# Miniprotein binders against p81326, part 9

Target 1, 226 residues: p81326
Amino acid sequence: MLHFGGFIMEINHISKILEKEREEYIRNKVEEYLKQGFSKDDAVNKANQSWRTYIGHRIQDVIYNLLKKFLKDSGLKVTTDKALNNRNLPEELDKVKRLIAINYGEYLFLPDADVIVYKVENNDIKIIAIISVKNSFRERRFETTYWKLKLKESPVTSHIKVFLATPDKDNEISYKCPNGKPKKMRIILEYELDGIYFLKEDFEETEKAKHFGKIVEDIIEISKKL

## First folded at step 2 (miniprotein)

Design L3
Fold by ESMFold2-Fast, scan of step 2:
Structure L3 (fold): chain B 226 residues (1-226), chain A 97 residues (1-97)
Amino acid sequence: as target 1 above (226 residues)
Amino acid sequence: DEELFRLVYEALRLFDEAEELARRGAPKEEVEEKLREARELAERALELARERGDKLVQAWAHIVIALIEEVIARLRGDPEAIERARRELEEAIRLAE
């Protein structure tokens, strides 16, 4: 529980900021597109498309910074796939990249690992988890699941936990059908992934589908068992 | 490889259009027609990928077909379609081994 209460406060604050930013962003973009001569419907559609790109980057940055801040005292390190794609990587990050890369014959590819958590013990690196950040599921619903299944098949990577983090603002996987059953996409994602962490208040919690505030304690617990 | 990925991405694009139609409350028939178009492209990509020995594209085509089955399951309340989706994902895993 070191700094756990502070982490929950930061997440709740961030969730409220994201909600407010969405309202302000969309309002401003709709006005901008209307001034350019677009119809009301086209302006709203374009504003929503613009928001999805903007918030995707914003959410990734927020999650990275929160995890880095709250995992530091547990001796855990955090990096991003963006950092791993830099040329002239430091030795430590080059090794992280090699430990999550998937072999396709002559080629090595990185999984969809927006945020990567690892530890260094006696100069050896152990990957704890990768976190995929999704604002929208329209473009590539099972991309995270595909990478989980690929990582699972290799002895080098099979221990790596694969998590999904999302505000799910459009209720794409947090929605509960009138009969009380989750959507099939939610069922598949929850079954195949190691956890889904929501950046929102309103959803049905399960053993694997949790409020984002629980991710820090879960990662720390996993790291102790490796 | 890029040509085959283009077919898979086009199938996925049509799939996304089908979901957007469903979200807007379009008739079930219109949504299912768009899903049929997506399936035809995914199946074509799968067939060509098998012919060329491209296991990565084969896996992605199976994933797209699984996505289509999942939506069909929701639209029709059909548990058999979710089982078909799971079988498609299992085939994708097998190909990725």
Scores: ipSAE 0.000, ipTM 0.107, lowest interface PAE 19.2, mean pLDDT 75

Design L4
Fold by ESMFold2-Fast, scan of step 2:
Structure L4 (fold): chain B 226 residues (1-226), chain A 97 residues (1-97)
Amino acid sequence: as target 1 above (226 residues)
Amino acid sequence: DEELRRLVFEAIRLFWEALELAERGAPKEEVEEKLREARELAERALELARERGDKEVQALAHFVIAAIEYVIARLRGDPEAIERARRELEEAIRLAE
């Protein structure tokens, strides 16, 4: 598939750019912290913490732009939870927000939907998938699972696919224990979610745990069944 | 280990099958029966995990049981039961992390 092949090429290109960007970012941040009087070890640790925050936002933006570019020819649209939180929403985005928002008594919350894929047909909106982007899992390990459970219980939202996209650089859910079994968090996430897309090559591939390069084809196929 | 993993994942499988039945508009009784089956397996997994001292499977089984109770409360539409089950599910997720 020409479309799919182009997507893989773009992912590989972006990965090379991010590696170079990391080296420059860390070097500059270490120098900055050293000038502030931190020890070399503290400066390195602080620079790495800063990079983790930076790359999280950067990866979300990359995923949004890649999906927007490569789904366009399939008649699919892409938006973000940040866009849906604007006060003056276009009618189309207001409809998208209403179709994914969950009521908590007096409050209306969006799920952890960093990226949202939808389709417009005859002025009707069909939400196809939401994608949670996680650079690391430290505190919010089961947040995506919680939102999947909430969405699954409503006839309006139960059809929406919930995906996790992650580089998992720290091998938090892709690492195999010496006995060959995945970590408990990986097991839970894989069973509860509709799919996990890794932005890395070294992981145990399954029906639901795939390389990120497959996400465009999967989303297009799902959209055809709606 | 292998037996415990099989039991708890079978419970999870039945849980998601129950939600798929609900999506297709299956009768509430049919959905609740499958959730009941899932709960029985999860409870058996919890007991066996306690006997074998498997803290991780204990936490996972507790999570599955809480998730099942939450879905049942939602299906029945009792606001007080939903709120109680939601709090228990949130606690179970916290413990499974």
Scores: ipSAE 0.000, ipTM 0.171, lowest interface PAE 14.8, mean pLDDT 77

Design L5
Fold by ESMFold2-Fast, scan of step 2:
Structure L5 (fold): chain B 226 residues (1-226), chain A 97 residues (1-97)
Amino acid sequence: as target 1 above (226 residues)
Amino acid sequence: DEELRRLVWEAARLFFEAEELARRGAPKEEVEEKLREARELAERALELARERGDKEVQAIAHYVIAMIEWVIADLRGDPEAIERARRELEEAIRLAE
């Protein structure tokens, strides 16, 4: 029996760890920049910028480990685009890479697939979903949409679900205007993508925009239809 | 229009090559050189697409330029590049509507 309450408890525990990690990271980076001769204000600004880069990779790693742990008993496997870029690739991961790669004439590129969920049926691989992880929409906010549109063009990849996972701490896509309409960026992302999963509590859920705690259940349901 | 499609796809290919170089930890100078090449092609595609009234290629060119500006902002810590990226993306969205 699957218990999604355990997944939610794990998310809450990790959120507290990340908050403490942020405090320590910022403190250490401020000290480092001050030692280099930067002013206090410049050191704080640089430390915050450094944290934004760091937390992007950290959240991606957290999501990978959570999905790997909670999807394992459902027969689903999880990998990363980083793993697929290894020099020596196991046969199974080489097949995953081939099923996701997009052709640009003479070149093959992986989509913005920070986390990839797939299943193995005998010796055949089926890609279930790719998850793009964004902690900020200052950069590359429509990159995930571009990859969704490219995957949709091929019969081999058109079934692959493309999800966005984000804390959206600055309310860039979870905020609604006073008239109740979502921002244009939110409308486009929700329309083009298969789902948005928020790593925050304060937003209005829709059919495609949900709390991250629902992602495991949704992926399992999708996999049953393949 | 074969020429417009060729230019904008070449710009996109160079951008993705730059992104792959960055992913592999290549020197910033090497990444920036590829981004510069991608920008030059995207800007040429945009100019020609404006002359020929090809709004689809215009939207794609603006999008590619926006992606280049964002990567440059990350590499250099340049807040003005973030503002340029936002302006380019807004124009791409407007043209794609």
Scores: ipSAE 0.000, ipTM 0.176, lowest interface PAE 15.2, mean pLDDT 77

Design L6
Fold by ESMFold2-Fast, scan of step 2:
Structure L6 (fold): chain B 226 residues (1-226), chain A 97 residues (1-97)
Amino acid sequence: as target 1 above (226 residues)
Amino acid sequence: DEELRRLVEEAFRLFIEAYELALRGAPKEEVEEKLREARELAERALELARERGDKEVQADAHLVIAWIEFVIALLRGDPEAIERARRELEEAIRLAE
């Protein structure tokens, strides 16, 4: 349908914008570091490192805004872990925070939930899904799996779907080993998580590992069952 | 350094065995024993790699230790293990660059 077609078109449009933004960002950062006295090689390396940090945050923001826009007409709301860590939370967000917090004896921790999807029915809040956004697996490979396993332990949180969204540009989980077998990390993440959504075209698609364009439709279907 | 490479590869192999056991729901004692063996070899490889200035093996050893901490976090619900894993990963990345 046109509704989901619009979402996919907007993802493609944003992808083109992000590539142009990358070129401009790198060029500007290289100039900045050169002016600070770094060599050409050091300036390029620092600019690329800066971009890796920037794009991670940028992709999270993009995913948040896309989901908020395309889920609104289905009665679904979207927030972020950053919003939940603000002081003086609105009552609704305070309830969301309490419904996803994980108990560690004397302490309560929020999962690494970059984006949170929930609904409000008769003043009751139901958490639908949390989405972990990973630009790179070098730093936090199995963190999302850990949070999924912790959420499954509680009746309050066991229904919450845990998704991973990633461009996986370095082919860390979207590419097969030379022998044709999926990489260990891909096998583990796909087995434990409720879904992996790739922001790229080329990967081995399965029932749980899908193109990011499928996420809105999947979340809406899940919300109807709750 | 062939000796250092073999040590870190063996540490990684034991880690993978431990993780596969954990995924299959093996007894906690069995999983933890293999994680202990993996850690001992990784720490030994790290110590020797520091003495011999082998940054590549140092990075790999830190990476194996990070994975061990993540599995411990999964098994015990230990939030400090997640933080230890993050620190080890950060050090591995620093050494690999």
Scores: ipSAE 0.000, ipTM 0.144, lowest interface PAE 18.3, mean pLDDT 77

Design M1
Fold by ESMFold2-Fast, scan of step 2:
Structure M1 (fold): chain B 226 residues (1-226), chain A 97 residues (1-97)
Amino acid sequence: as target 1 above (226 residues)
Amino acid sequence: DEELRRLVEEAERLFREAEELARRGAPKEEVEEKLREARELAERALELARERGDKEVQLRAHLVIFRIELVIARLRGDPEAIYRAWRELLEAIRLAE
């Protein structure tokens, strides 16, 4: 369950951080473009365009930070595949990495797990879920499904929930017409994955396909059953 | 677009007035009326900005509606308002391309 005070405070905090970051980013970029010989007006316009590109690249980081903040009061911890690829890992993260790695003979690979949720009880680590964040589904839309199927093959990883989070801008896996048939891609992803969370309103919710704002509550409920 | 900018700036101004009223402990009815005015302008700015392809005004309109939903959540204890605020924030971030 979400705590009203805590949730509202974190959302306000993130909003303020993004606004301050925007101001600093634009100021620095304006100076940079002026030094390159652009006019004041061109420098300002280019700085604003650069900011739009920059923030687009940060959407995964924003989702990671929001999940980390909202899950902490439930005793859940959050990390990323980027953190797990560091050379010198803390013992806890090294254990997390081992619990999600998949064996391919002489090789070990991590799944494409942008965000990983786990808990620690008496020094034992339990992986709750991995979340793949996809901005676009034009290609590689079944990559998350592939990793789900691989994780199912081992008793060590078969309990791990695999979620997809996406705005689905191209409307490839979300419904625009509730009375229409489900799209083939939607049927396959919903069948194979444990859940799909959409960053949009224009679709029909099901038991497995939901608005992104429900992901925190769902993860907390799953963690109570493990 | 100067018209769109002025529209979203007015929505932002009305929201700041509502936030100040809430901080001073004004009656809920007074705060909600000001939030309603801010929302009407923000929604109008959003609709027109979508028609004219003004992503900056769309972004700012979503942020105003996001902040309105947070105040409503505090005033009414409405969990759906928290969820709506979250969706507005994500849409605002998504528009920054």
Scores: ipSAE 0.000, ipTM 0.129, lowest interface PAE 19.3, mean pLDDT 76

Design M2
Fold by ESMFold2-Fast, scan of step 2:
Order: sequence, then C-alpha cells, then structure tokens
Structure M2 (fold): chain B 226 residues (1-226), chain A 97 residues (1-97)
Amino acid sequence: as target 1 above (226 residues)
Amino acid sequence: DEELRRLVEEAERLFREAEELARRGAPKEEVEEKLREARELAERALELARERGDKEVQARAHFVILRIEWVILRLRGDPEAILRALRELDEAIRLAE
C-alpha cells in the first residue's frame, strides 16, 4: 500500500523530468519548423502545439505507471484503453472491456478511459475507476462528463467512479474569477464527476478537487466498499 | 431580443416533439424528419444570434444541436455523431460562461 511519502516524492520528481523534456522537445521542434520555412514566431507556436499533444500521451503513461506501482500491493490492477483496443485480448482484459462498454442500440463503444483500475476476486472482475487525463481544456472539455453520464445509465456501470486528472497548466479549471467564484466549467466538471485530481500545487482543494497525490489512497478506499 | 428567443424556443419545442416520437417507438424516418426541422431552426437561431451578439441564444441553439446529435447516435449508431455532439457541448458551455 503505502509509503505515501514515496508517492509524493515520485510525483515531484516526475514534474522536474517533464519540464526538462519540454525544453528539449520545444527546442528540437522549433528547429524542425524553421527548416521547413516557417517564421520564428510561427515555429514557436507550432512547437508549443506539438508539445501539448505529446505531453498528453506522456502524462497518461506516467499516471498509468504510478498507479500500477502504488496499487499493486492492494490487490488492484491497472490497464489502459490502448491495451483494451488490441484485437487479441487476454481473457481478463476482454472481460474488463465488456464491463465498461456503453450500449448505443446496436453498437457498443468504450468510454474515454485513459486509465482503468479494477480488481479480480474469485475470477470475478469489478471495475473500480476510470481516469481521464486532460492536459488542456481548449477542446473536448466535457468529454469526461459525457462518459460519466452515460455510465450512470446502466446498472452494470453505474458504480464506476470517473475521475479527471490534469496539470491544468493554463489555469482553465483551477482559477477563480475576481469575485471568488469558480468558472462555470469548473463547477460543472466538479459537480458531475466523482473527482478531479490536479498535477499542480497552486489551487484551492475541495472535497472532490484534490492534489493528485491523494488518488491512490482514494482508490484503495473505494475498492474496499466493493 | 424577442425574435431570437422565439426562434430558439421553437427549435427546443420541435426537439421535444422528436424525443417524444422516439420514446413512443415511432418510425426512424418520422423522428429524423422532426429532428431535421429542429436543427434548421436551431442553426438559423445560432446564425442570427452570432450576428447580433446574443450569447444566451447561441448557447441554447448549440444545446439543441447537441441533443439532436445524441438522438441520431442512438437511432443510427453514427460514430461521427459522437464527435459532433461533443463539439456542440463545448461551444454551448463556453458561451454560457
């Protein structure tokens, strides 16, 4: 379970590594775009856009590996939507896929489940949580909320917790307006989702909006009630 | 703006009629025709609201279109309808801020 301090230390270490990766990535991409004939300003803008896409996948990988490492001793398993989309699935993952699929009449679709936490007891699988990772809220900002509402419609999936994990570097949902009120997007996301976990320090915690360091403890506690 | 409010209210009304038809198991063609009428009014309301700077009507029009795409997804299983619905949701929430 815990060395809880170890988990916090790993989060801080990863933050430093990602910042170094960003500097090198941006430098290389700017040079690449300049060679393609873009102006310096356009090259910088394009490099930053490229970084946003890259870091999204990188953060998903980091979250997957951290959760896998720190949930292992609690009997919890972690997988990804990428793993579930493989043509030939192990029996266990095939069962996980079926337990999170959403019914649209003749069709079944997987939610936007970047990271999935589940447990296996007596050959039965119970899905604990789905974690959606968002680096930016410029596009598709309510996709996670949509999937949460869909999952609630079925008794098979209604127990599944849906979490958002985000660095929110642009302060899109961690910022408060001058009057002290959260922005409408923050209010909606916090109300509809089971939790928001920030990969940053500078924000006001609430019962459902927490530092990412608390996610392992929260997931373990939820799993004990199932 | 009274005209814009009436247009979006009419689009919302037509959408509710389409939902009721779908709930009662009406033929897909009948439901889709009503959804088409609702979409035409919602798109008209959206265009005029953008021209006149009415953010509330713009948001309401986007919500009507979002719900239409949702019903189409359920009726047809059109994968593109999911993407269209999510875009409309983003726009509706952005404008309501």
Scores: ipSAE 0.000, ipTM 0.175, lowest interface PAE 16.7, mean pLDDT 78

Design M3
Fold by ESMFold2-Fast, scan of step 2:
Structure M3 (fold): chain B 226 residues (1-226), chain A 97 residues (1-97)
Amino acid sequence: as target 1 above (226 residues)
Amino acid sequence: DEELRRLVEEAERLFREAEELARRGAPKEEVEEKLREARELAERALELARERGDEEVQYRAHWVIIRIEEVIARLRGDPEAIDRAFRELYEAIRLAE
């Protein structure tokens, strides 16, 4: 596809920018903590913890902006969970919200959908995919599978693809044990989700676990079948 | 383990029947009876799977129980059933660790 190579180049460019940003961020934070009286080791540890929080928000924003840029020529629209939680919602986004909400009797809940891809045809909205963005392991990573199973139960939402996007920098789900077997978390996530997209180069690709650079083409292909 | 697999498959089948009954507007009491039967089998499968170290059956049993609690929440408007579902979810997460 025409913009696939451009997308890969932007991913690589952003990766290099983020690495340089990390070095400067850590250096400056270490200096701040040292001035506050922390030891060298404590300052380094605190700076790294601060970076982990910062980069999580950055990755989510980057993914949103990249998908919005590279999907627009295919007639696809992108929004965020944050946008859907606004009090005064435009009609189009209100419809998007209603089409992904999960019913719990008298209550409706949104799934953990950091980024949402949809299309508009004849004033009707079709949800293509939701993307959960995780920058490191925590118990909440399993919530993505819960929401996938909930969406799968309804005829209205069962077609929606649920993807996980993660740099997995701590090798929590991209690592293979010495015997070549994936960790249990990786096996479960890959089995239950429609795909995992890694923002890293060194891992073994499978049918469902791919480099993030393939996400645009996959989403476009899915949208054409709806 | 064939016994464990049969138990959890039967629990899953009974749950699907309960969902279909609810979808067709069957009386609440009839739906809840099917959910009770499904829960009994799921809980039995979970207990035996823990004894025998069958993590796959434990995982499947937890998900049957989660889905049962969600249907109960819908039928009764009971938010405590959602709390029970999330408790089961966190047990399932621990199996993946």
Scores: ipSAE 0.000, ipTM 0.170, lowest interface PAE 15.8, mean pLDDT 77

Design M4
Fold by ESMFold2-Fast, scan of step 2:
Formats: sequence, structure tokens, C-alpha cells
Structure M4 (fold): chain B 226 residues (1-226), chain A 97 residues (1-97)
Amino acid sequence: as target 1 above (226 residues)
Amino acid sequence: DEELRRLVEEAERLFREAEELARRGAPKEEVEEKLREARELAERALELARERGDKEVQFRAHLVIWRIEEVIYRLRGDPEAIERAIEELFEAIRLAE
């Protein structure tokens, strides 16, 4: 199977590490809030809110590092929107920024591109995929979809694959029609995006909705067609 | 349907006036009042176009409302406005398919 291998082992290992980090983080934050005079229940709630913010940032970093490590041997390069917002950009990253920017008349904006995969051939840059990482869907639910639709409008960017990566802990987009009720968010995201990659085991799998362990092989396959 | 086309054209015209006000640095409240006028006409055009099965006017009405929500997001930073903008654009795209 093309999805069998070291990448899946790494994500399973990291998942276990994050579970242990969560336990220690929550314990330490509860102590911190109790020392500040919060009740036990309030301290637990605040610790859980703090963890959700922390893990979102942590998951982005983990995904970036995993993709960088496992795509390197395929000649693919990985960067982040954070790197592209630096004022002293190398020529290569400046070109990447220009190739993903969306035109709003006099203004150019970067899409919601937490992680960007590209290749360099004969000094030409081709963007393969943009990956948006969402830990929750409370706010900005369709932001990734908006950027995909804008990218489709230009011949420069229309080939770029837009993926969503998410643990979807609250089961907001894990199933298309739970209890017979269509989930508009899941249906729209799957229809408009090029793929949804879940950092969890329980979800409705389709040709576009897959476990995160399949992302490396999918990106490599896409890159061969460009 | 000339009546529906006229109605959506007027909504589009009011929207362009609101954009021009924003471009010239008019107060946010003044721009928002103009956007409200554009929205009322676009929503009316959408309602009537659905009754009469005029998909072109439905498409255009959704595009006007999408653009109104984008301007509101730019003026106020309201995260719900960008969510509504995306929903309206998606409806417009589906009607064009």
C-alpha cells in the first residue's frame, strides 16, 4: 500500500506525545489558575481553553515539520505564511509569495496558507498545495473555501490544490449526514476543497476526506502531474 | 424579466456608490447606510427572482450581497461578515454551474 510506511508511524508517535503533553499542560495550567484565585471548575475550564489555543499552534508546527521531513526526498520544498510575511525575504520565497497572492484590484493578499508546498525546477517555481490547519470551527468556518474559490479565478493559481487539515475534536465536519441531518459545513468544504485530512480515526472517509497519513503520498502524486 | 433586471441593477449601482464612499474615506456609518440600501434591494431582487425562477438575477443578487459582506468585514473586522460573504459567493457559484 502506498500509504503504509514511516510517515504513518511518525504521526502515531506524535499523537501519543501530544496526549502526554496535554495531561501535563492541563495539570500545570489548573495549578496556575488556582493560585490566581479561580475556583476549581473555572480553573479547569480556563485550562481547557488555554490548551485549545496552544494545541492549534502546536499542530501547525508539527504538520510543517512532518511535511518538510517526508517531502524532502521527493524534491519538494515546504514553507509557511509566517515565513512569507518576513520583511527580508530570499528571492525564492519572494517568488513563492507572488505565485500564491490573490489580486483585489490595487491590493494583493495571501490566502489562509499555514503550510505551502512547492517545487523548484530550472529556476522556475511551481506551487503544489496550500494547507490550512484548523483546530476548531467556531470562527472563520469557510475562510479556507473562500481562498480556494479566489485562487480558481486566476490562471496563475487555478492549479494549486487547497487542503484542510484538522483533528476535528468536536465532530463538526467528521460526517456528512449524522442522524440524517446534512452538515452544511462538511458538505461545502468537501465539495469546494481539494481534500480534507483528518488527524483522528473516526470520520466518514471519501475520495476527498482522508486520514492525514495519506497526505504525503497524495502531494507527491500531484507534483508528478505538474 | 425587465423588472427583475432593473431591480438587481439598482442594487449593483447602490453598492458601487457605497464602495466609492469607502474609497474616498467617508465615515463608516455613512458607508454602512448605503450598504444597507443596496442589501434591501438585492434581497428583494433575490426573493422575487426565486418566485419567478430567474436564475441570472438570483446569481447577481447573491454576488451583490457577497460584496456587501466583504466591505462590512473590511470596515468592522466582523468575523461573521466574512462567513456570510463566503456563503453568498458559494450560492452564486452553484447557480452559475
Scores: ipSAE 0.000, ipTM 0.120, lowest interface PAE 18.5, mean pLDDT 79

Design M5
Fold by ESMFold2-Fast, scan of step 2:
Structure M5 (fold): chain B 226 residues (1-226), chain A 97 residues (1-97)
Amino acid sequence: as target 1 above (226 residues)
Amino acid sequence: DEELRRLVEEAERLFREAEELARRGAPKEEVEEKLREARELAERALELARERGDKEVQWRAHIVIARIEYVIERLRGDPEAIERALRELWEAFRLAE
């Protein structure tokens, strides 16, 4: 109980920090663009665009650190696709990379695995879950679903849970049928993925679509079955 | 409808051959030509199946087209191919209901 309470408190604290960080980031970027000769309107627009890219990476880092902190006592390890793309990998991470990489003939690609949860048992590595972090669903909105379908095709990777974590600030997938009109993206993502975890309070909750505060207990439960 | 079943089975066969060529590292041109043949048959099967009301052949044709789009994404890195594949899978799921 205390374990889940502590995790939720950390999430709430981080949410407030991110709001303050946004204000400071936008202010600094607007001044930077103004010094480069952009108009005030252009500077504001460019600063907002820059923030969207920045916050995506920032949320990934936050989720990585939270999961690493709260899963370690359960014997679970956490890494990132960024770490796996280093040329000189420790043996353990090299094995993790090989277990999630998808072979496309002459090419070897990592799925959209911003955060990877795995365990080590008897010198064997088992991948528990990958978490794709999406701040917005503009250009490549179904990429996570594609990677889930590709992983599901192989006996080696079919057990790996694929989760989406998102603040969904634009309400693109928060509801299945707002005002009776079905949101295809929410319906498809919930159907194809193993779970959607919202970094917000206002969303339509289902067995697969939950508040991010539940992700730790879900991952621990899954790991016990593997 | 034996004719429709044969068309979609042949599309499925050509697709499997294309996928095997891709796995063996055959030239992209060879793989894409085989995928083109598979798509032509799948699209023909789909058109005829719609005319004759054969839901099973329609469903199977959409699956073949979706799989072709997945292979095209792998070969070309075409990000829109993922969306096209998912649209075809959605049509197949709707018909299978």
Scores: ipSAE 0.000, ipTM 0.163, lowest interface PAE 15.9, mean pLDDT 79

Design M6
Fold by ESMFold2-Fast, scan of step 2:
Structure M6 (fold): chain B 226 residues (1-226), chain A 97 residues (1-97)
Amino acid sequence: as target 1 above (226 residues)
Amino acid sequence: DEELRRLVEEAERLFREAEELARRGAPKEEVEEKLREARELAERALELARERGDKEVQARAHYVIMRIEFVIWRLRGDPEAIIRAYDELEEAIRLAE
């Protein structure tokens, strides 16, 4: 979907993040295995095997770092649900947590908000969007849609956009079936969510199903209306 | 260089055919065979472009190989394929600068 120049610009930032993390990860793991008594060759081999597993779980961090970098110039801030669960919360993040929590009788829960985008104006916080990151659809297929429906129920949270970001490596929602119809899961996710952003080159594109490179401009446009 | 340009354009065309096969749900082996054909041409274009100092064709060849690795990651879930894709991307960026 991206032209050569646009692709280079956007992917260069992702590549820089992954390259730095790969170098640091391998260096640290080699040192760790050497301290455990493994030979240099064994330590290097084990570090490479460990990296292969690690990269499969890095997509959320890549998305977080990418959004943090590209949204900074627009005055938007980015955090994670993991940061909101820290014991010593800064006042700003405590306010973010309060504005996104969902009521279940006497209990409050955070939605599946892997990445949260918000803005601060005169010390008031406005939540713009939450992004749920799915590496696969083997389990919890409609968890993101459930949280969208729950957020929609409250005047406090009904404005919050809910996006899905996914590499969809198993091609579970990327393409139409041979009969020309989208898969049931794709139909439901696209209908209920505010957008689906693919971290891959090819997929069936629609108004709501786009390449991940479009997410920054979409979030900025949404923030201007709030 | 017209010959180098034709080679890399042919590699790009074969890659697009592989993407379309994958999109239509063709057997994994058929998609991978088409990707192998695209890679062979891209690697040939890269080798010749290095000999002739054509940095633009070198960059384009690395870009095609990067895209092939992304599709392999997508088809197999092989984490090494995405690492190789980023390695190819870095080379394409370096040569394009």
Scores: ipSAE 0.000, ipTM 0.126, lowest interface PAE 15.6, mean pLDDT 77

Design N1
Fold by ESMFold2-Fast, scan of step 2:
Structure N1 (fold): chain B 226 residues (1-226), chain A 95 residues (1-95)
Amino acid sequence: as target 1 above (226 residues)
Amino acid sequence: SEAELLYRWAEELAKEGDYEGAARFFELAARYAEEEGDLELAAKALLRAAESYIKAGNPEKARELAERALELARKLNSPELEKEALELLEKIEKS
């Protein structure tokens, strides 16, 4: 079994690295925009928007590497939708791609699965979970829910757990309302998805909405039942 | 609103021929609209969900949703929505 505390320590270490990276990124982008003739306020706003785009990709990479490292000893393998879209796939990844693909008549498309966890037993591949990573909910707030509903419809994919991982820095789904009721977006996402993992401390924790530090143990537990 | 966003996503799914997915998202849009108190959008979403379920081969689910839409249309005193719901229920009965 993997040491749970080791995973939490890595998350804390990476959080500190990302915060320093953010400060340097913003500082450099502000300078860049000022040199292009933007006002100070506009430069700061543009730098913050640029960071939001950058960190989305960065968080996906971080989560992939953390899960790959901490699931390895449990016999679990991790890949990404980017890897599955390569032109020449190893046989194993080609099988993973086929087992997660959604059927649209004559076409098969991958869900928006930033990170995919699977296992190999006796040359058979079993998909355990897909994890959608969202830094913000401005544009595609229910895209993860769409893919969950599509996967649930097929006997080939209905067992696959669909998780959302998010820092939710804008408190779009993790805050506590004055009346104690969660926001509607939180209710819908939690209802339809198999779990939400927050990369932050302050939120209403439930059976399905947990700190990201719990994801490794949860995935290992799910894999044992398959 | 969130309900309107879900409604638009369902429309795109229907255009691509994914009627089961469209139906589920229209149903979700209806639930969200009801929670927001937008009963007109809820009724519209239920009607779109019912149409999508018919095309997906689930007329029983379509009937349930069309009946709910009819009830909402009557509470809203909307002749347009009521007519659409009744026409849809008649179509289901003929199939």
Scores: ipSAE 0.000, ipTM 0.129, lowest interface PAE 17.9, mean pLDDT 80

